# VH-VL binders against Elongation factor P 2 (efp2): the designs that were tried, part 13

Target 1, 189 residues: Elongation factor P 2 (efp2), of Mesorhizobium japonicum (q983m5)
Amino acid sequence: MVKVIASSLRKGNVVDKDGKLYVILFAENIHPGKGTPVTQLDMRRIGDGVKVSERYRTTEQVERAYVEEREHTFLYADGEGFHFMNPETYDQVAVSEAVVGDAAPYLQEGMPVQVSQFNGIAISLVLPQRATFEVVETEPTTKGQTASSSYKPAVLSNGVRTAVPPHIAPGTRVVVMTADGSYVERAKD
Key: E = the ipSAE of ESMFold2; O = the ipSAE of OpenDDE; V2 = 0.75 times the mean of E and O plus 0.25 times the DockQ between their complexes.

## First folded at step 7 (VH-VL; framework fv_ebrasodebart)

Design d5 (from c4 with heavy chain R98K K100R F105T, light chain T51Y; at its last look DockQ between E and O 0.04; V2 from the best seeds 0.00; counts 0 for: pae E 14.4 > 2, placed apart)
Fold by OpenDDE, look of step 7:
Structure d5 (fold): chain C 189 residues (1-189), chain A 121 residues (1-121), chain B 108 residues (1-108)
Amino acid sequence: as target 1 above (189 residues)
Amino acid sequence: QIQLVQSGAEVKKPGASVKVSCKASGYTFTKYGISWVRQAPGQGLEWMGWISAYNGDTNYAQKLQGRVTMTTDTSTSTAYMELRSLRSDDTAVYYCAKERYFDWTDAFDIWGQGTLVTVSS
Amino acid sequence: QAVLTQPPSVSVSPGQTASITCSGDKLGDRYAYWYQQKPGQSPVLVMYQDYKRPSGIPERFSASNSGNTATLTISGTQAMDEADYYCQAWDSSTDWVVFGGGTKLTVL
């Protein structure tokens, strides 16, 4: 934590207000012709997304939180959350389900993940764009189907539902986008 | 796979109402907001409003105040948009769009396929 | 009420760099977002928070935002990039979303 003047804050910065962290979405310095210059900050609280609007004097000090981004390796999940390890220091961090969110099904042991932390507390994750999973369920293929035919529904080993080309069969490993589970290609194992 | 699937095309008379559905799947429905955006033929995108699937809060575009109602059914992961007192200039493709987690009410990362609503005498 | 202004059209030859601007009062102080829309399709988010690229979006797409102008840049433009592009921002005072008028990118 460091105290900075309000006028120095920019969108994307993280501030501590009353013990809670907020991301600045909009920052404006207002210099009226008459009156005291002020800084307008519109923020979103990290965790629950509550919107907050605050106005400071431009010279007023505000607690800025520096967020550290570091690559980690996903280890496992348990009742305490999702556990990641820094491959350099071997330090581990537990990430809550709230932070992981819908990325949870795409996490695999050994997967490199960018973890954003403040004072050792993980506040966000960035997963690789692509991940590989086995197709465990899909519709039967019929003779005469071509690669240009319509995709068919499938279920991946992580339970995610997706659509795959007709020639894909159960047991096949496929690459999907971690953002939406969409099919990319057959895995090149 | 994350997707939004909308109801089919509608043809309405002026003065009537239309209710478009948007079924969400592949993500935690109550975690993200839903916005509705429409596009008249040959025109640009127009934001209509948003609804929180978490607490039911809504915010509508000023020009649609009093004429639009957005709702959600968490049991079916479905969002609804009702537009009343339809006019010819309401003819458009209507989209539902999922809000980004960290950009709630800021941006839309997943879109429905669109629903054409035609208003004609 | 916030207004975002885009050029109605931009033309480029294949392989060239296309730049699409979005102008708004103090746009640089807020996040800009970009969407690609091809005929008969739904919009696709191509850039978020000024310069961040969603998964699946080619690296040839980049963006910046400063002053009153956000810019979407497409390097090595391909035929498949021909589409309408919309900028978008959020007005915190009203909690409304605002779209630009859209830009038609033509690849000659």
Scores: ipSAE 0.427, ipTM 0.761, lowest interface PAE 1.1, mean pLDDT 91
Fold by ESMFold2, look of step 7:
Structure d5 (fold): chain C 189 residues (1-189), chain A 121 residues (1-121), chain B 108 residues (1-108)
Amino acid sequence: as target 1 above (189 residues)
Amino acid sequence: QIQLVQSGAEVKKPGASVKVSCKASGYTFTKYGISWVRQAPGQGLEWMGWISAYNGDTNYAQKLQGRVTMTTDTSTSTAYMELRSLRSDDTAVYYCAKERYFDWTDAFDIWGQGTLVTVSS
Amino acid sequence: QAVLTQPPSVSVSPGQTASITCSGDKLGDRYAYWYQQKPGQSPVLVMYQDYKRPSGIPERFSASNSGNTATLTISGTQAMDEADYYCQAWDSSTDWVVFGGGTKLTVL
């Protein structure tokens, strides 16, 4: 266990709160122009899976647990979850749908993923920050619509709906953030 | 495809013991926990206990502690529940149920067909 | 021991919306799960982790969980939905698993 400030916490960290261990599912630092900065945490309790949402002062001390992190490659998904392989040992680990969460549509066969384990159980994944997908469909712009918004709706090859600049056409490969599907840039190939 | 198949119905006298088996197929047995749940005639579901097929850890319902033992046989992918010192109010259908996620507190997504245990004097 | 309280019965007409409640202390701080059981059959999971729907469960099934109450909602209720419904939560402070007493849904 090590003490860290709340603003340093991120998805996949494990923290001790009142003698219980929690996995961070989402963290956001909120820095108002006036007032005290706050860290918003969504967490899941290890053992019983209870989900909690808490706010901390960004400088508040919390205890962070050690978590074993190892690179794996994504193999496939089935009814038991998402399966990964350690490329050095060839050992496989199954990661539950609850742990993969909203990252699921961004997984690609062979993708390198950091898998975090606590007591032998996979508790979180870290995907590459960016991934490339083809725009399969982008809705036609109606008259005057682009004047109110610089981005238009699009559907990616993984089924994710996102917004892209007006010049992006179907068949264009785009780079998106794996955290939320937000458009970064057109792929350079 | 994923199945839990339980042993057949049993009739027992008060004071006897019963051991119900639950054979798993179609998934990796050692990755998931098994709970046992019983249901008396016309009544609701009552959790009896849990066993991890990963490491053999158990947790029993407080009312049954001392009377119940849960085990697994990894080589046959089979979970067992033994209930001792049977009483007439132990008459119930006994279910085994698989946790949905890998040794993680979550839903019971697959249930066995149930085993009727009748305790009659 | 934690207790989950459900109404013993709920009646609806075909096509109406059924609402089945499950009340427990701090239940909204825990994931709630819902099971359907028809006579002579094993329970079947119909909702998990408060609001998520397993594959194969119709979209007319939905659920929520906040405060002390989880609610299973069936819109456009059909005769085939007639069954007993149980809520369930995990609570490691006493017994690990708690079931509600069950609610018989009747579709008249």
Scores: ipSAE 0.006, ipTM 0.483, lowest interface PAE 14.4, mean pLDDT 84
ESMFold2 (binder alone), look of step 7: mean pLDDT 90; pTM 0.931

Design d6 (from c4 with heavy chain N59Y; at its last look DockQ between E and O 0.24; V2 from the best seeds 0.00; counts 0 for: pae E 8.4 > 2)
Fold by OpenDDE, look of step 7:
Structure d6 (fold): chain C 189 residues (1-189), chain A 121 residues (1-121), chain B 108 residues (1-108)
Amino acid sequence: as target 1 above (189 residues)
Amino acid sequence: QIQLVQSGAEVKKPGASVKVSCKASGYTFTKYGISWVRQAPGQGLEWMGWISAYNGDTYYAQKLQGRVTMTTDTSTSTAYMELRSLRSDDTAVYYCAREKYFDWFDAFDIWGQGTLVTVSS
Amino acid sequence: QAVLTQPPSVSVSPGQTASITCSGDKLGDRYAYWYQQKPGQSPVLVMYQDTKRPSGIPERFSASNSGNTATLTISGTQAMDEADYYCQAWDSSTDWVVFGGGTKLTVL
C-alpha cells in the first residue's frame, strides 16, 4: 500500500477505499477553466463487481494497492481452498473458491497458472486456455457415422460436460478450452 | 458448455410491456452479472443495463430509467428484463450477455441468441 | 457521454491486414473492447482490455489503444472474418457502457 495523488492513477491500477479494493476502469484529469482540477475515476469493486464513480481533487491522496502477477503451479485443493506454489520461491498461496470460481474443474496438479496477489492475497487467476482431460462417458459410435456428423455429449474426467466428435470414445484424452469446456482436439499424448 | 438461452420473439402493442427471459447454464450463475443490450433493425448495439446475479444490484441506462426492470432468479439461473410503456422505437433484438470478469475487468463474453421484440399498432 | 466513432465500412482483400479504428475523447484512458457480429448472429467478444484476446479467438486478431483511438487489427484476413465490428468502452457520465457505431468489414 502506498499513497499517491489521484492525478497519477491510471486504468488498471488498484486502489483501497474503505477497506475494499477497486480496479480503475477509467481515469481522467479534468482542468476546468475555473475551479479546482479534479480526477474522475470509474472503478469496479473487486469481489462483487460493484461499479463506482468517484471524483477526487487531483492532489488528493489515494491508497494504491500494488498487485503482483506471478506464475504459480497448482498443487491441490482442500477445505482451505486451492493451493498454488511459486516455482521460483516455493512459496505457497491458498486461493479461495470465490476467486477460483468456475476454473476449479480445470485445475490440474502441476498446471501453470497466473496468480494476481495483493499483499499475499490472491485476487485473480488466469488459466491456460487449453487443458487435457480423459473422456469417461459418451455415446457409442454407430457404424456408418461420418466425420461430419454432429458432436455427441460427453463427460470428462473432471466432471465437465462437453461435446465431442463421433469417433471419440471413453478413455480418450481430449483437449478442451478452459473457458467453456469446448472440444478442441484429441490429445497427442 | 456455457450458454445463455433467451425466450422467444414477442409482438406487442404500443403502451404494453414485455418481459424477456435469459436462462444461464454451464457456469455458476451467482458469480457474475448479466447485461442487456438491444439492437434496432439495421442499427448498432445499445446498452440497456446491468444486474448482478450475486447481490441483485442494478444499473440502468439513463434513457430507460423508469421503464426498465432487471431481475434474476437464482433458483433457475434465469435473468429477466422487463420493458414497459413500449413504443415503436423499442422494436429491436434484445440480447442478454454475461459479464465475465477478467482480473475483475468485465466484458460481455457470452451472449444469448437474442429476442426479437416488435412494437406495432 | 463519450461518443465512440467508427468508420462505417472497411474493405480488405483475403490475406491482407484489416484495421478498424474506434475514436473517442480520451479513449486511451479507458479500456476498449471489441465485438464481432455476423449477420443474424449474436455478437462475439474478440478483444478485451485493449489488447487481450479471449480463448478461441485466432491470433490474427490483435488490438491497441492509445491517445484517442483504439484499433482492431486482423492480419491475414479471411472470408470468415467478414462481419460487423463494434468497439465498446466505459463511461459513467451517462451510461456505464458505450458502443461505437460499428464497422462493416468486407472481405473482397
Scores: ipSAE 0.620, ipTM 0.848, lowest interface PAE 0.7, mean pLDDT 91
Fold by ESMFold2, look of step 7:
Structure d6 (fold): chain C 189 residues (1-189), chain A 121 residues (1-121), chain B 108 residues (1-108)
Amino acid sequence: as target 1 above (189 residues)
Amino acid sequence: QIQLVQSGAEVKKPGASVKVSCKASGYTFTKYGISWVRQAPGQGLEWMGWISAYNGDTYYAQKLQGRVTMTTDTSTSTAYMELRSLRSDDTAVYYCAREKYFDWFDAFDIWGQGTLVTVSS
Amino acid sequence: QAVLTQPPSVSVSPGQTASITCSGDKLGDRYAYWYQQKPGQSPVLVMYQDTKRPSGIPERFSASNSGNTATLTISGTQAMDEADYYCQAWDSSTDWVVFGGGTKLTVL
């Protein structure tokens, strides 16, 4: 948690009020002709969605939540999102498609990922930098290919389209970067 | 497939009540809120209120306070909106919409097909 | 009371860029959302939290929100984009949600 003055809060910030976490939906600094300037916050409580509207003095200190990062294990995806388990507590968290984003095709059952969250609500993921997939579609191997040869198109078992060296055949397991699907090396298994 | 399926069209007289159902499928009902939004013929969208499927908490638009009740039945994954003391200007299509807040971006990402309620004498 | 004002209509030629504005007092301090509604259909979410695009919405849809104005931008506009478009925001006064009056986009 980090102490900040109320007037610095903006939509999207998360604050701790009396042990509960709230997402700021609207913040306005009000400077009346008489009396102390105030900050109006419209907030939604994390976990149950209860709306709260409160006023603070602009100089009043408020606890702003910081991101807690912990390793989780990917389980599966369904219509509710992507499901992960904390390996120490066995608590599960569903992470939305919006948060997972372009990382979705690289998730594998049992994969360790770092989940950033505010007391159980996920806001971002960090996957391992590399993951192994099978090449399911590419041009047949060509034996004339050497160090000067260009990469050829391929489709991985997760549906990702990438480029591989000419000697890679369908059925080969390859290591790719999870950030963009780029080929790293042939898997050793 | 994630769906919200609403009850059929209703024709009512002034002073009556209407109760519209909204059955959810394909997702965990108790993880989301349901808002009700209406649209009079040829007009824009008007938010009516919200209910948490988690704990039944509600928040109603001030214009409708005292006339509207929203409930859920978690055993059937169904939300209900009841509007009482109907007037001719309550004639509208009534939508239920899912609020996507586990990613904390309060969007109405899934909408029911709409229920036409006609109030005439 | 907070009010979101949209132009009643916008017309563009196919392939051109359409811009639909949504104006409200200090709207840039709130999240803005955009919905598309075709005749006889339910609204469909096309942009959320100012600038984010849901899965399945074409990349030609983009949005911004600053100051008093949110803007939905459709580049390379196609005939299928012809629809009513509504902005939505959180209301800081009496109700949680306010919609704009809607904009009819016509693709000539």
Scores: ipSAE 0.010, ipTM 0.552, lowest interface PAE 8.4, mean pLDDT 84
ESMFold2 (binder alone), look of step 7: mean pLDDT 90; pTM 0.934

## First folded at step 8 (VH-VL; framework fv_ebrasodebart)

Design f1 (from c4 with heavy chain I110Y; at its last look DockQ between E and O 0.54; V2 from the best seeds 0.00; counts 0 for: pae E 2.6 > 2)
Fold by ESMFold2, look of step 10:
Structure f1 (fold): chain C 189 residues (1-189), chain A 121 residues (1-121), chain B 108 residues (1-108)
Amino acid sequence: as target 1 above (189 residues)
Amino acid sequence: QIQLVQSGAEVKKPGASVKVSCKASGYTFTKYGISWVRQAPGQGLEWMGWISAYNGDTNYAQKLQGRVTMTTDTSTSTAYMELRSLRSDDTAVYYCAREKYFDWFDAFDYWGQGTLVTVSS
Amino acid sequence: QAVLTQPPSVSVSPGQTASITCSGDKLGDRYAYWYQQKPGQSPVLVMYQDTKRPSGIPERFSASNSGNTATLTISGTQAMDEADYYCQAWDSSTDWVVFGGGTKLTVL
């Protein structure tokens, strides 16, 4: 943490206010003809996403956190968590199951992810929005149905369960959203 | 499989109300926010408001304050938007949209299919 | 108040570079986001936090944001890029979310 004056804050900075962390979405220094100069901050609280708008005197001191965003490569998961590697330095970071959350079933060895760190602790991940998996189990194709009629259950090559259009057969490679496994399209490769 | 599935089209008379549902699946519902965005025929996107599924906090667009209510039901992972005192200029497609990874990346990454609400007199 | 102004339309030939602007007072001090909407479809996120591209969005899409202007750039424009494009920013002064008016990109 570093103490800075409010007027130095810019979007993307992270601040600690009363023990809670906020990401600055917008900062404006306002210099009225009469009255005290102020810094207007629009912020989001990390953890619950609550949005707040606050006004500070421009000279007021605020604690600013350093947050580093850097691409990593997913290696594997074990009882200690999810392990990622910086592909340039080979440094490894273990990320807790709580931080990985719903992304866990969609991680695949070698997948590039953006890791955000605060004081060396991973606080969030961003996976690629889409990924390609093979359908390893689903019902046989159904003649005459369209992609939007009735989706059927499928199991992907990484064990994730999803729903696919009725024309998709086992062995088909499909593109899914990594956030939820929803079917996007057949793979073009 | 993240999906936001909205309720079906509605036809309403002026002065009535409409309540659109948005059923979320494939993610931890309480970890994200939901915005409602509408689009009148041939026009652009208009933000209506936002609700946190974590604690139910809301922010409404200024012009809709007083006639819009957004709620969630965490047991069914469903968000609701109710618009009251409908006017003909409320005719629009209504979308729900999820806030991407609410900790850091504040974009609308998943959108419902849209619900057409027609207000005719 | 932050009003995001976009040109109503932009036309390009296939293979050329399209630039779609989004203007607002001090917009460069805010995160800018871009959405693509094809006819009859919901919007799709194509750029976020000024310059970041989601996976699955072609590399010909790029964006910038500084001063009063954010710009979405599509190089090597293809017929499939024909759509409406909206910029978006956060601003609590009137509403928390503001969208630009939209730009219809035509590829002819």
Scores: ipSAE 0.385, ipTM 0.732, lowest interface PAE 2.6, mean pLDDT 86
Fold by OpenDDE, look of step 8:
Order: structure tokens, then sequence, then C-alpha cells
Structure f1 (fold): chain C 189 residues (1-189), chain A 121 residues (1-121), chain B 108 residues (1-108)
């Protein structure tokens, strides 16, 4: 943590307020003709997304959190959260379910993930765009499927529901987008 | 797979109300917001408002204040947009879109297929 | 309320670079977002937070935002890139979302 003057803050910066982290969405320095210059900060609270608006004196000290982004490898998940390791330093970090969010099903052991951290606390993750999973279940083609829909419902090994081409059968490994679980191609492994 | 599936097209008379639904799937519904955006024929995108599926907070466009109500049903992961006192200039395709809530991405990363609402006498 | 201004249309030959601008007061001080919309389809997010590319969006798409202008750049433009493009920002004073008027990109 470092204290900086409010007027130095910019969008994208992270600040600590009352023990909670906020990302600045908008920053403006206002210099009235008469009166004390102020800095308007509109921020989103990390963790619950609450938007807040604060006004500071331009010279007012604000606690800035420097966010470090580093590649980690996913190790495992347990009751304490999702565990990642820095492949260079071998340092481990536990990431909360709240931070991982809907990315959880797509995490696989050994997967490289970009982890954004503040003071050793993970605040966000970026997964590879694609991941490979086994199809464990497929549904038969229904008569009501339009000719334009060549895909059939399937369930991946991670429990994610997706749609796959008709020729894909249970046991087949497929590549899907980690953002929404959409089918990309059959795995080439 | 993440999907937003909206209700079907509507034809309404002036003065009537319309309620469009948006069923979300493939993600944790309560961790995101839903924005509604409409597009009149041949026109651009117009933001209507936003609702948090987490706490129910709403924010509506000024021009629609008093006429629009957005709601969510977490049990069915469905968002609703009701527009009252319909006018001819409300004729548009209405979209629901997912907006990240717990992150600072104020983007609409997934969209419904749209619902055409036609207001005609 | 903030206003975002886009050129109504931009034309580019295949393989060339297309640039679509979005101008607004203090736009550089806020995040800009870009959406692609093809006829009869829903908008698709193509850029977020000024310069970030969503998963699934080709690398030929890039963007910048400084001063009062955000710019969407499409390198090596392809026929499939022909669409309407909308910029979007958040008005911090009202907590409202604002869209630009849209730009029709034609690939000649």
Amino acid sequence: as target 1 above (189 residues)
Amino acid sequence: QIQLVQSGAEVKKPGASVKVSCKASGYTFTKYGISWVRQAPGQGLEWMGWISAYNGDTNYAQKLQGRVTMTTDTSTSTAYMELRSLRSDDTAVYYCAREKYFDWFDAFDYWGQGTLVTVSS
Amino acid sequence: QAVLTQPPSVSVSPGQTASITCSGDKLGDRYAYWYQQKPGQSPVLVMYQDTKRPSGIPERFSASNSGNTATLTISGTQAMDEADYYCQAWDSSTDWVVFGGGTKLTVL
C-alpha cells in the first residue's frame, strides 16, 4: 500500500478504502474558479461490484493498491479456496470462490492462469480462452431440431452443459471456450 | 453455455403495457446485472436501464423514468422488463444483456436474441 | 448527459485497416466499450475497457482511448467484419450508459 494524492489517481487504479478495495472507473480533477480543488472518483468495489462515488481534496492522501499481474498455475481447490502457484517462485496463493466465480468449472490442474494480486491477495483471474474436457453425456437429437441446428446437448466432465456436433460421443475430449462453455473443436490429443 | 433467451415478439396498442422476459443460463445469475437496450427500426442502440440480480438495485434511463420497471426472479434466473404507457416510438427490438457485477467490467458481454415490440393503433 | 459521436459510415478495402472513432467529452477519462452488430443479429462485445479484447474476438481488433476520442481499429479487415459498430461508455454523473450513434463499416 502506498499513499498518493487524490489528483494523481486514474481510472484503473485500485484504492483501499476502509479495508475494501475499489477500482477507479472515473477520475476527474475539478478546479473551480472559487473554492478548493477536488478530485471526483467513481469506483467499483471489488468483490460485490458496488459502485461508489467519492470526492476528495486534490491533495488528500488516498491509499493506492498496486495490482500485480502474474502467471500462475492452478493446483487444486479445497475448503480454503482455489490454490495457484507461481511457477517461478513456487509461491502459492489461495483465491476465494468469489473471485474465481464462474471460471471455477474450467480450472484444471496445471492450467496457466493470469492472477492479479494486491499485496499477495488475488483480486481477479484470467483463464486461457480455451480448455479441453471430456464429454460424459450427450442427448439424442430431437425431432424438433431445426435443420440449421447441427449441435446436440452435451455435458462435460466438469459438469458444464454445452452443445456439440452430432458426431461427438461420450468419452470424446473437446475444446471449449472457458468464457461460456461453447464448443470449439475436437481435442487433438 | 451462457445464454440469454428472451420472450417472443409482442404487438401492443398505444397506452398498453408490455413485459419482456429474459431467461439466463450457464452462469451464476446473481453475480451479474442485466441491462436492457432497445433499438428502433434502422436506429442505434439505446440504453434503457439496469438491474442487479444480486440485490435488486435498479437504474433507469431518464426518459423512461416512471414508465419502466425491471425485476428479476432469482429462482428462475429470469429478468423482466415492463414498459408501460406504450407509444408508437416505443416500437423497437428490445435486448437484455448481461453486465458483470462483481468485476469492474461495465460491458455487456452476452446478449439476448432480442424481442420485437410493435406499438400500433 | 454525455454524448458519444461516431461517423455514420466508414469504408475500407479488404486487407486494409479500418478505424472507427468515438468522440465524447472526457471520454479518455472513462472506459470505452465497442460492440459489433450485423444485420438481424444481436450486438457482440468486441472491445472492453478501452483496449481489452474479449475471448473469441480476433486479434485484428484493437482499440485505444485518449483525450476525447476512442478508436476501434480493425487490421486486415475482412468481409465478415462488415457491420455496425457502436461505442459505449458509462456516465459517472448519472450512472447511465451511453451509446454512440453507430458506424456502418463497409468492406468494399
Scores: ipSAE 0.586, ipTM 0.833, lowest interface PAE 0.7, mean pLDDT 92
ESMFold2, look of step 8: ipSAE 0.323; ipTM 0.714
ESMFold2 (binder alone), look of step 8: mean pLDDT 89; pTM 0.925
ESMFold2 (binder alone), look of step 10: mean pLDDT 90; pTM 0.931
OpenDDE, look of step 10: ipSAE 0.452; ipTM 0.781

Design f2 (from c4 with light chain S93Y; at its last look DockQ between E and O 0.50; V2 from the best seeds 0.00; counts 0 for: pae E 4.0 > 2)
Fold by OpenDDE, look of step 8:
Structure f2 (fold): chain C 189 residues (1-189), chain A 121 residues (1-121), chain B 108 residues (1-108)
Amino acid sequence: as target 1 above (189 residues)
Amino acid sequence: QIQLVQSGAEVKKPGASVKVSCKASGYTFTKYGISWVRQAPGQGLEWMGWISAYNGDTNYAQKLQGRVTMTTDTSTSTAYMELRSLRSDDTAVYYCAREKYFDWFDAFDIWGQGTLVTVSS
Amino acid sequence: QAVLTQPPSVSVSPGQTASITCSGDKLGDRYAYWYQQKPGQSPVLVMYQDTKRPSGIPERFSASNSGNTATLTISGTQAMDEADYYCQAWDSYTDWVVFGGGTKLTVL
């Protein structure tokens, strides 16, 4: 953590307040003409999304956390969270379920993931846009339907529900978008 | 697949109320908020309000204060928007949209298909 | 309440670069978001937090935000990019979401 004056803070900066991290969504320096200049900071608490509004003197010291974005490799998940490793330094970081969020089902061992860290604390992840999974369950296809017909419900090996073309059967590996689980294509592996 | 599925079109008389549902699937419902946005025919997008599926906190647009109520049912992963005292100018397509807040991405990344509400005498 | 102003329409030839502006007081001090809406469809998020592109959005989409103006840029514009585009921001004072009036992008 580094102490900076409130007036130097900008949107996107992360600050530490009472041991919790906040991202600045709006920062404004107010010079009232008469009176003490102040800095208005509107922030969102990382982890639970609570919005807070604070006003500081412009020269007031605030703890700032700096963001580092680095590629990591997903290793495994356990009771402590999701574990990633920096392939260059071999340093590992544990990321909470809260941070991983809906990306959890799409994480695969060895997957490269961009990890954003604030002073060593993982705050967010960016997964590859696409990931490959095996179809483990599909609904029956009506006889006579062609490959160009309507998609059918399917369940991937990671438990994600999606829709796949009629010709896709259990055991087939498919590429899906990690953002919403939508089908892209049959895997070429 | 992540999706929001809204209830069907509604036709209402002035003064009546409408309640639109938005069923979420494919993600952890309680980790996101739901915003409601409407669009009158040929017009732009208008934000109506927001509800947290996590703690039930709400924030409504000023012009709709007192007339709109947003709720969630976590057991069914469904959000509801009730608009009362309907007027002709409430005729619009109503959208629910997922809003991220845990990751401070205050964007509407997933949208429902929309629900047309027609208010006519 | 904050107001976001967009040009009603922008026209571009295929392959050219389209720029759609969104102006608002101190918009550069807040995050801007962009949505694409095609006729009869729901809006789609195409840019978030000024410059970030969601998964699935083509790289030809980019954006910036400074001063009082956010700009959505579409390089190598394609016919499929014809749509209405809306900017959006969060008013921190009221805690309300504000949309621009929308811009109709026509690909000639």
Scores: ipSAE 0.525, ipTM 0.793, lowest interface PAE 0.8, mean pLDDT 91
Fold by ESMFold2, look of step 8:
Structure f2 (fold): chain C 189 residues (1-189), chain A 121 residues (1-121), chain B 108 residues (1-108)
Amino acid sequence: as target 1 above (189 residues)
Amino acid sequence: QIQLVQSGAEVKKPGASVKVSCKASGYTFTKYGISWVRQAPGQGLEWMGWISAYNGDTNYAQKLQGRVTMTTDTSTSTAYMELRSLRSDDTAVYYCAREKYFDWFDAFDIWGQGTLVTVSS
Amino acid sequence: QAVLTQPPSVSVSPGQTASITCSGDKLGDRYAYWYQQKPGQSPVLVMYQDTKRPSGIPERFSASNSGNTATLTISGTQAMDEADYYCQAWDSYTDWVVFGGGTKLTVL
């Protein structure tokens, strides 16, 4: 933690107020013709989404949190969570299932992932937009006789349900979006 | 799979109330907030308010303060918006939209299909 | 207080670049967000936090925000991009969420 004056805060900064983290949504320094200059902060509390608007004297000290974002490589998952390694330092970090959330089925050994940490604790992940999986189950085409009926249901090797073009067969490797499993293209391998 | 499904269209008289539901599926309801946004015919988007599905805290748009109530039922993953003392200028499509708040992402990334509320005398 | 002003319409030919502006006092000091809305449909997020593109949005969508103006840019515009586009920002002085008036993009 580092103490900074309120007037130095900008959108995207994170502050610690009374043991809770807030992301700055907007900061404005207000210099009235008379009276004390103030800094208006619009903030969101990270843990519950509560939004607050507060004013500080421009010179008032606040505690700024440093959130570090660095690339890591996914190693494996176990009962303690999902394990990543910093490729430069070889330090490992375990990320809880709660933080990984909906991204869990898309993680693959060796995958580069951006990990955001506060005070050494992972608080969020960003996966590559695309990843390759095998189609393990797909239904007969649902394409009717219209041009608009072309994609059919499929299940990927990670268990995710998606839709694929009618000529994709089980065993085909496909590229999907990691946000929702949507089909991009047949893998070129 | 991730969806917000809203209740059906309603026709109301001036002075009545309406309560619109927004049922979430395919994600952890309590990890997101829900905003309500309305759109009068041929007009732009107007934010009405927000509720945290985590703890039930709310913020309401200033012009609607006192006649709007937003609630959640976490056991059914459903958000509700009630607008009271309806007027003809409350005729609009009412949307629910989720907001992520447990990390740095803060946009409205999933929207319900909308609920038309018509207020006619 | 913050008012987000957008041009009411923009017209482009297929393949050309479309630019949609959103102007507001000190908008560059706020995060800007962009939503696409096709007729009869709900809005869809297309850009967030000034310059970031959500997964599933084509790479021809980009955005910027500095000074008093945010800009949504669509390169290689396609017929499917025809829609209304809304900018959005945070402003606690009026309401927590403020939308621009919307811009109708026409692709002819």
Scores: ipSAE 0.265, ipTM 0.676, lowest interface PAE 4.0, mean pLDDT 86
ESMFold2 (binder alone), look of step 8: mean pLDDT 90; pTM 0.929

